# Designs tried in a protein design chat: VHH binders against o75319. Part 69

Target 1, 181 residues: o75319
Amino acid sequence: GNHIPERWKDYLPVGQRMPGTRFIAFKVPLQKSFEKKLAPEECFSPLDLFNKIREQNEELGLIIDLTYTQRYYKPEDLPETVPYLKIFTVGHQVPDDETIFKFKHAVNGFLKENKDNDKLIGVHCTHGLNRTGYLICRYLIDVEGVRPDDAIELFNRCRGHCLERQNYIEDLQNGPIRKNW
Below, E stands for the ipSAE of ESMFold2; O stands for the ipSAE of OpenDDE; V2 stands for 0.75 times the mean of E and O plus 0.25 times the DockQ between their complexes.

## First folded at step 5 (VHH)

Design x24 (framework vhh_6fv0_2; at its last look DockQ between E and O 0.01; V2 from the best seeds 0.00; counts 0 for: pae E 8.2 > 2, placed apart)
Fold by OpenDDE, look of step 5:
Structure x24 (fold): chain B 181 residues (1-181), chain A 119 residues (1-119)
Amino acid sequence: as target 1 above (181 residues)
Amino acid sequence: QVQLQESGGGLVQPGGSLRLSCAASGYTFDDYAMYWVRQAPEKGLEWVSTISYSGDSTYYKDSVKGRFTVSRDNAKNTLYLQMNSLKPEDAAQYYCAKWSDDYGLFDYRGQGTQVTVSS
């Protein structure tokens, strides 16, 4: 139901744009039904997400939701002008090749269609950290040719929190490149 | 029907202590953050403290930080406010309050309990 995800409050709601990229990571926004459980300063709704992005003088062009549930918010809670993409991604394990491909394809499609602007790709899982960080870094490594440690460092710095899962880190550092097509 | 009933107020000297309680009923207590608010004579309602639904987060008005402690027992549907080192400026009617899904913050509150601080 309306259970606040464990440790959700421990993470910054929104990170910073990753320099040289169109990525920004954030934790899952929660729909209105969760607000009654939280102090006002703890609340982070879809509306709050957009306000915080605006405060950074940025604009979201796409939201990629990596959570494995639909209980946190509804796509209808988002502006119609911002596409929403759900990629069900299981937690704690390295995403499979299909998930990675879906993510890459979505990102590449967005970039192709948005060459004339500077809108951001917002990516989130529950905490906007491990799954989010892995897939963003995987993209930077596999598609952009970024050195794994540089990608990880960049993500961690911009998110304001470090990737926590060792299996994700190891796969990024030492795992094989995944297909881009 | 939502019911909140405050108790524990009274007269204390400056530097004294009181422990307020709030008995909640008529709703799922542990689904809501709870608030303490107060109203002094000729002043408006002011926020004092907040506690999350699980009790894992607490927030305080700056003027009461370090002196007041909010807590809750969800098994007993009870909210608490331990007030130490009370000051004359703390004198007020104290209310426990919950969020209203329809109207907003502090719309549900009890009859209050009077706290008087005087030498």
Scores: ipSAE 0.389, ipTM 0.764, lowest interface PAE 0.9, mean pLDDT 94
Fold by ESMFold2, look of step 5:
Structure x24 (fold): chain B 181 residues (1-181), chain A 119 residues (1-119)
Amino acid sequence: as target 1 above (181 residues)
Amino acid sequence: QVQLQESGGGLVQPGGSLRLSCAASGYTFDDYAMYWVRQAPEKGLEWVSTISYSGDSTYYKDSVKGRFTVSRDNAKNTLYLQMNSLKPEDAAQYYCAKWSDDYGLFDYRGQGTQVTVSS
């Protein structure tokens, strides 16, 4: 099935650009087949995502999809041709070093290739919160030298929801700095 | 109804090899990542390996990296785990599992297949 992901309705669809970064986080958009189970105001399709980004006067230059399935939408469902990268990120565990490296590599590649514009990297998992927040914060901490608590606070404020997974928060605050990339 | 059936387990000596198979039915196999997990007696489930829906990305528990290879054949709806250089610590009941990000870890798994490593 087209069952709505558990608690998906409880989260704001799209956050705000994180100031001083190229990141914006959102929950997974749902293709049209899910809309039979949603009130009109609850819908958040790939088209809705791009409209909301445009309403913020922003533009996506890359979408990083952290989910383990293609049932929510397919890259062909995106209303514009925009680079799309899937990085399978295991839920309920702190992402391993290989996953963190893939994320850092993708971000660094984007920043190099997009140095002459201000396009954003859109990042999502299912809810756009725990896996998304962890990897964005890990990048800010390890690559840009942001203090852990500052990275977490910035993400929480801009996403509009606080990181929930205690093991992720603990690893960000007290775990080793990863210098691999 | 989702159905997963593991096979290929058996008794091997340390250093030996086994190839596990998992036949999947009842869902669109190539829409989902697949997992291998294992359980030794008196232990909880332990993650072993993950493969993306297309097969392009693979992931391994550190203790099996370089020894185990996960693969899939989406035309045959089949998941595989090639296990080389087996150690006594690898002995366990091995399960394949389907992940749906919608509901959490290990939505479905099969009955398992036993891997025993001893002289």
Scores: ipSAE 0.013, ipTM 0.348, lowest interface PAE 8.2, mean pLDDT 86
ESMFold2 (binder alone), look of step 5: mean pLDDT 82; pTM 0.826

Design x25 (framework vhh_6fv0_2; at its last look DockQ between E and O 0.01; V2 from the best seeds 0.00; counts 0 for: pae E 7.7 > 2, placed apart)
Fold by ESMFold2, look of step 5:
Structure x25 (fold): chain B 181 residues (1-181), chain A 119 residues (1-119)
Amino acid sequence: as target 1 above (181 residues)
Amino acid sequence: QVQLQESGGGLVQPGGSLRLSCAASGFTFDDYAMYWVRQAPEKGLEWVSTISYSGDSTYYKDSVKGRFTVSRDNAKNTLYLQMNSLKPEDAAQYYCATWSDDYGLFDYRGQGTQVTVSS
């Protein structure tokens, strides 16, 4: 099935670049087969994603897909010039250290290879909020030394929606610093 | 219609092994990561294992890591869980499932197969 993910329509398609970082978050784009179930103004395709990024005067250099499925779109729907990486991230619980390490490794690799440009890392899960916000904040806290509350506030404002899952918020605020790098 | 059907449960002694199977039909199996979850009597559902849609990545709850192995055969639309070194605390109803988003519990879940571990 091509059913629209629950509550997907409730979220802004694309956030804003997080100042001082290379991150931008968005909800999962949906391939054309989903559009039969959407009003035109509700559509958010892979093409729409790139158009919205360009409207912000930004450019994507990497997409990190945190979902556990390939039903939403295929990597072939993306420009061949934009690297795509899937990191399976278990939903409804705090990501394990291996998943956090994979995310940190991908971001650090991107920053090394893109030191001479200003391209962004696009990160999404299904809604571009809980798993996405957790891993971005985890990176900012563990690698960049940002205070937990500051990382969370920055993400919430730039995404346009607040992190919702209590266990993620508690782990970011009160959990151990992960030194997965 | 969408169908997930678990099999392979049974009674084993501690330290024994079982192999669970989950036959899938009615959806594009290799578009979905698959989950094993379990439920002991009067307890909530507990995540056990996840496997990516291609089978290249696997994930385990800490208490089963090293003892359980998840695998899939996309040509046969079948998910497996090899359970070795079974402990009494592994006794539960085991379900295969596919998980679609942060808010939905599952897109699809089977009816389960019972694993009992006793002397």
Scores: ipSAE 0.025, ipTM 0.424, lowest interface PAE 7.7, mean pLDDT 87
Fold by OpenDDE, look of step 5:
Structure x25 (fold): chain B 181 residues (1-181), chain A 119 residues (1-119)
Amino acid sequence: as target 1 above (181 residues)
Amino acid sequence: QVQLQESGGGLVQPGGSLRLSCAASGFTFDDYAMYWVRQAPEKGLEWVSTISYSGDSTYYKDSVKGRFTVSRDNAKNTLYLQMNSLKPEDAAQYYCATWSDDYGLFDYRGQGTQVTVSS
């Protein structure tokens, strides 16, 4: 159905590029069928996503969708030039090792194939915050060797919202490094 | 068929109040954001207010902020506009409107209700 996710309107549509990385986080864009429910200024479609990215003088090179549903938009709503990757990620719980690995593998693959450009990896879940933030931070910590608190702070600042789930934060700060290969 | 019927307009003195209603039918009312728009003589259609499908968000034209309040009763398929502290410049034909999947914003409107503000 076309049910607007709870609190979806409370979050900034798109964050800022995370300095020193190729990551940008955003909330889930909603396909056209949702627009009738929303005020025009509340609307955030796949098209709006790309417009907002462009306004930041950036370009998306990959979209990683972490939502656990396919009802929000279709890959066909995206430009053909931008790869779309779905990683079904359950909300509210720390992603399992397989999910983490999938994410890392996707990111590493992208970076390997896109060394000659500065295109961004767009990552989103429903709100583009908790699942999104965890996996981005997990990558920075496990792969890039960033201190957990630094990763979290960087994400929060750039997303414009702070990670909310304590279990995510705690796992990032104190949890084990996950397999990178 | 989408039907919208406005009511509640009338003649009031400056500083007076009116409450407009809009009866909606022919579509799933609670799935749509609703709008109030108005047209004064020799002027174009202008947006006045918006309310989200659930009523959890409201938006207003700057000139009516603090004076007008939009609300809705989804159980009754009815949109409301409480207009307080009316000014002469508020005089217009007022319409309720909704989104059209085919044509876009404000494409469905009723016949309107006349609001006149005069001493």
Scores: ipSAE 0.492, ipTM 0.804, lowest interface PAE 0.8, mean pLDDT 94
ESMFold2 (binder alone), look of step 5: mean pLDDT 80; pTM 0.805

Design x26 (framework vhh_6fv0_2; at its last look DockQ between E and O 0.10; V2 from the best seeds 0.00; counts 0 for: pae E 11.3 > 2, grease 25 > 24.2, SAP .669 > .668, placed apart)
Fold by OpenDDE, look of step 5:
Structure x26 (fold): chain B 181 residues (1-181), chain A 119 residues (1-119)
Amino acid sequence: as target 1 above (181 residues)
Amino acid sequence: QVQLQESGGGLVQPGGSLRLSCAASGFTFDDYYMYWVRQAPEKGLEWVSTISYSGDSTYYKDSVKGRFTVSRDNAKNTLYLQMNSLKPEDAAQYYCAKWSDDYGLFDYRGQGTQVTVSS
């Protein structure tokens, strides 16, 4: 269906680039069919996403979609020049090791192939907060060696919203490092 | 605030019947498939039945097919489960649940209603 995700309107559409990284987080863009259920100022389409990114003088080089559904938008709604990766990620619970690995692998692959540019890795789930924040922070912690609290603070500040799920926060702060390869 | 409230459970003898109800609020009821799930003691949560947006399509666990009937009244924001020919193995806490395709889980579930089947 075309029902708007719960609380979707409560979150900023797009965050800021995380300094020192290639990450930017945003909430899920919604395809045109959702517009009839939204006020004009509430609309956030794939096109709007790219416009907002450009307004920040940035460019997306990859989109990682962590939602567990495909009803929000189609990959065809994105420019052909921007690869789209779907990683079905269950909500509310800490992502499993496979999901974490897939995310890390995708990020590392992108960075390897995009050393000559400054294109961003756009990551989103539904709200672009919990699943998104966890996986980005998990990467920073496990791969980049960032202190957990620093990673979380950086993400929260740049996203404009704080991670909400305590289990995510606890796992980031106290959980084990996950497999990187 | 999403709320689901089950009712209608009770004690019945084998072969008896119960009709469960679930009152839903806090979301657009007819935008969602609704589910009945149950949990028996020392067992995991198991799916029982699903009903589509309008009620045009219904689905059942094999063990309850022909005995249980799911229905909904969208005007009343209410989900029902008619349970006939109840068996001891049907005894469980029954929940109505809202599935989130985005989260890949039941994001909301009521407190449940107890169904006991005993002679």
Scores: ipSAE 0.475, ipTM 0.799, lowest interface PAE 0.8, mean pLDDT 94
Fold by ESMFold2, look of step 5:
Structure x26 (fold): chain B 181 residues (1-181), chain A 119 residues (1-119)
Amino acid sequence: as target 1 above (181 residues)
Amino acid sequence: QVQLQESGGGLVQPGGSLRLSCAASGFTFDDYYMYWVRQAPEKGLEWVSTISYSGDSTYYKDSVKGRFTVSRDNAKNTLYLQMNSLKPEDAAQYYCAKWSDDYGLFDYRGQGTQVTVSS
């Protein structure tokens, strides 16, 4: 199954860098085998991702893939020098503490190792919205001390789409600060 | 129709081992990443392990790394989970699953198999 994910065509391919952070969010790129089901203007491949980032005068230094499959593309489709990390997340439920910690650990490690450059952390799930937005906002709230409403608004504006899952929004706004383990 | 049938659960003492199996049919098994997920009473669904199409890549929740090993036999359409050094926290109903791209949901339709860890 190389079927196009439901509603994938409805989302902008790549957002904008979130000001004051090293994050950029995007929907999952799709390898060549999907292109038979797409009009040329609908295509968004791993190479298209890198071209769009370059058009913004930015550079990716890490990709965090939140999906449970490599059906969409393989790490081998990426430039050789860009680290790739897969963090499996379950859809429709708030990520557990282990998942949140793994995300925070990866981000903190990247920031330490890349403090002398301007490279970005690219984060995606299938649509680059709900799971992606939750984990980015959770990091900003718990680690950077950003107010929940400010984190959500920043993400929504820079992604170009609003977070959709109410349980994620409620957890970000009203849930506990997650301890760093 | 997709069918997933888990087996191999049971009662084991802490530190013990179990091997779970999942017989799959109704889809082309080697076209899918396969997953183990679990659910303890009054808790949500928890991802445990993932294995790629051919088995070349495996992934584990941190709390089970070094103790659990996922594998698959594509000739037999069977997924396995070897569980060593079991802890009380591992007690749960275990399900095998494939990924549904729609809404990012696991497609798990088996009855699961119960793993109980007690002395």
Scores: ipSAE 0.000, ipTM 0.276, lowest interface PAE 11.3, mean pLDDT 85
ESMFold2 (binder alone), look of step 5: mean pLDDT 83; pTM 0.826

Design x27 (framework vhh_6fv0_2; at its last look DockQ between E and O 0.09; V2 from the best seeds 0.00; counts 0 for: pae E 9.4 > 2, grease 24.24 > 24.2, placed apart)
Fold by OpenDDE, look of step 5:
Structure x27 (fold): chain B 181 residues (1-181), chain A 119 residues (1-119)
Amino acid sequence: as target 1 above (181 residues)
Amino acid sequence: QVQLQESGGGLVQPGGSLRLSCAASGFTFDDYAMYWVRQAPEKGLEWVSTISYSGDSTSYKDSVKGRFTVSRDNAKNTLYLQMNSLKPEDAAQYYCAKWSDDYGLFDYRGQGTQVTVSS
């Protein structure tokens, strides 16, 4: 179906690059079929995503899609030069170890292959906030050794919205380190 | 605000019948497939039945096929589950639910209605 995700309009379409990282978070772009249900200023398509990234003088090198559906846009809507990775991630609950590992592996692989450039890892779920924020922060904490509160603060500031789910926050702050390899 | 309210649960003997109802509000009811799910003590949430938005298609958990019938009245924004030949293993808290493709879960469901099957 073509329903607009609940509260989708409430979130900024694209965040800012997280300083010291290659991450940028955004809400899910919606393919053209959704436009009839949106005001022009509310529209956020895959094309709009790339335009907004360009406006920040950045370039996407990878898109990680954490949504649990494929109804929002097609990978074909993206430039061929930007790889697309789907990691189906259940909402509202802390991602399982497998999901966390998949995310870490994808990020590490990208960084290994893109040492010679400054392209960004674009991460999104539906709103580009909770699932997205958790996994990015989990990476920063587990792999980069960032203090949990610093990771959360950095993400929130750059996304322009704060993580909302208490279970995510608590797990990031107090949960165990997950396996990196 | 999405609201779902289940009713019709109770205590029945094995072989008995119950008819559950779910009153829906806060969304366009007839635009969505609806689900019945249940949760027994110390068990996870399990899918029981699905009905399409129009009611023209239904599906059931294998263990309830032939015994349970899902239906809906879109004019009344109501979902039903007729449960016949109830078994002890059917005892659970029953919920009507919307599936969220966004989150891959039943994020909208009511308080549930308790079904107990005991001799």
Scores: ipSAE 0.511, ipTM 0.813, lowest interface PAE 0.8, mean pLDDT 94
Fold by ESMFold2, look of step 5:
Structure x27 (fold): chain B 181 residues (1-181), chain A 119 residues (1-119)
Amino acid sequence: as target 1 above (181 residues)
Amino acid sequence: QVQLQESGGGLVQPGGSLRLSCAASGFTFDDYAMYWVRQAPEKGLEWVSTISYSGDSTSYKDSVKGRFTVSRDNAKNTLYLQMNSLKPEDAAQYYCAKWSDDYGLFDYRGQGTQVTVSS
């Protein structure tokens, strides 16, 4: 159960808002049961997430959870006013077209419903890097027409860590554009 | 410790059907998505199907869509794969797996179950 995910401590908890977008990326918050294995400064709970977003003068309007497990935290650990959506995303391969469509649909729905505010879409997988970065970049490329290298550079800078999976990077740079908004 | 035990494999003719089972223990089964993976002789491990922890969401490798159905019974800690319209290309050792959150890889521990399709 409550073992710390491998390399989770190596990643910054929360990135910065990506300028010109409504996205912010972070690693998976861990519920209280994990804190036995963490130093106080290493803790990153669902409450810590919201405090760190507030420190940036931002507000979450949606959390998209890309993990395939519920062991890290439960939706009940989140404030009642923040919508939560789980999109099961396999972490060993480039996400398939169905997963990409679900992500785009969720983002487009959020932007429509939140056109009159500036709330952010928080996106995470386990480390908030590879699956998270791929889907955010795929959205920016396919829906907003951002050049692949510009999307990747923006994500890397704002997350504070570079995308690591070469198959993801290659698909973003050289794969087909998926115009299915 | 995590334990996964596959069963239900066998010899089947092309176009035939099999139902695989995976009995799970040693972890909280309904906390994890579950996977079916397969390995043909001298080939790498290949993802086949995924089912969410609740069973509400499934996904499949393109070559098996419409022919295979993954399901789970969380009360019995059991994962299933219904395999219809089997082809020679489906012949492989089949394993069930859970998500490994440490490396983003499948965690498979069982002996697997052999599916053989005679042509």
Scores: ipSAE 0.011, ipTM 0.371, lowest interface PAE 9.4, mean pLDDT 86
ESMFold2 (binder alone), look of step 5: mean pLDDT 82; pTM 0.820

Design x28 (framework vhh_6fv0_2; at its last look DockQ between E and O 0.14; V2 from the best seeds 0.00; counts 0 for: pae E 9.0 > 2, placed apart)
Fold by OpenDDE, look of step 5:
Structure x28 (fold): chain B 181 residues (1-181), chain A 119 residues (1-119)
Amino acid sequence: as target 1 above (181 residues)
Amino acid sequence: QVQLQESGGGLVQPGGSLRLSCAASGFTFDDYSMYWVRQAPEKGLEWVSTISGSGDSTYYKDSVKGRFTVSRDNAKNTLYLQMNSLKPEDAAQYYCAKWSDDYGLFDYRGQGTQVTVSS
């Protein structure tokens, strides 16, 4: 259906680029069919996403969608020039090693192919916060060697919202490094 | 905040009937398919029945087909499960549950109501 995700309105639509990285997080954009249930100022479509990114003088080079549904928007709603990757990610629980690996692989592949530009990796789940934040931080920690607290702080600051789920935070802070290849 | 509260459970003899209710609040009730699930001791969560948001579509576990009937009153934000011809194997904690397709799980579930079937 076209019901608005719970608490979706409570989150900033788009965060800021994470300094020193190519990541930007945002909440899930909603296709036109959702607009009838939203005030104009609440609307956030795929088109709006790209407009907001441009307003930041940035450009998306990849979108990683971590939601577990496909009802929010269609890949066809995105520019053809921006690849779309779906990684079905179960909510509330720490992503499994396979999911983590898929994410890392996608990011590394993108970086390898986009060394000559500064395009961003846009990552979103429903709210662009918990699943999104965990996987981004997991990457920074495991691949880039960032201290966990620094990664979390950086993400929270740039997203404009803090990771909410304690199990995610705890795993990032104290959990084992996951396989990178 | 989302709240689900089950009621109507109890002790019945085999062949008996119970009617479970679930009071829902904190979300647009009719936007969501609602689920009944149950958990028997030392067993995992088991799907029992589903009803669409509008109530026009219903689905049942094979073992309860013809015996259980799910319904809803969207005006009252209430989900029901009429259980007839109860069997010992139906004994379980029954939960009203909201499924999140985005999370791939039941993101909300009540405290449950106990159904016991014993002679």
Scores: ipSAE 0.435, ipTM 0.778, lowest interface PAE 0.8, mean pLDDT 94
Fold by ESMFold2, look of step 5:
Structure x28 (fold): chain B 181 residues (1-181), chain A 119 residues (1-119)
Amino acid sequence: as target 1 above (181 residues)
Amino acid sequence: QVQLQESGGGLVQPGGSLRLSCAASGFTFDDYSMYWVRQAPEKGLEWVSTISGSGDSTYYKDSVKGRFTVSRDNAKNTLYLQMNSLKPEDAAQYYCAKWSDDYGLFDYRGQGTQVTVSS
């Protein structure tokens, strides 16, 4: 199906680069087949994503897709050759340790490979908010030692929307520091 | 009313095989990606596999890739999971699920079917 995800229209397409990090978050871009159900001003395609990143004087070096499906767009629909990684991330619960490990491993690999440039890691789920915000904050807390409340505030401000899922927020604030292997 | 019913679980030795089925009703089955998830007693709900509505795209958790095969029969509104080379770590209650893309929440899942792998 090409139905528009519920409430997808309510979210800003792309956030701002999170200062002091290599992250930028966005909602899922939608390929051409979805545009029949959208007003022109509501469209947010893979091309629109890259144009908006360029408007911020930034460049994507990796896209991490946290959704379970590629019905929204395919990696080959991206306008530029950019590394793409899908990490299937279960919603409704705090991501399991394997998912968190894969995310950390991908980010650490990117930072090693891209230490000589300023390219960004783009992260999205469907809305670019709950799963996306959780994993970015989990990385900042566990790997970079950022205080939970500071990580959450930074994400919320730069995404332009606050994290909504209370169990994610509580785990970030009060849950254990996870191992980084 | 959306209904999902899993079957085909059971007891198997390590290295053995099982084929799970999920009968779906109450929605247009081929319009939706379908999911297999599992829950072991000491762990939360864990994603296993995804298949697109058409069946053309399949995705797997790394630990099961090459051993498990997801498929669907849209004429029969049935989802399948072929599980080969089963390991003790695969023992769990398995659920089929219909995904809501809005919050990354499952709209619906069945009651599940138990897979037990004994040494």
Scores: ipSAE 0.011, ipTM 0.395, lowest interface PAE 9.0, mean pLDDT 86
ESMFold2 (binder alone), look of step 5: mean pLDDT 82; pTM 0.822

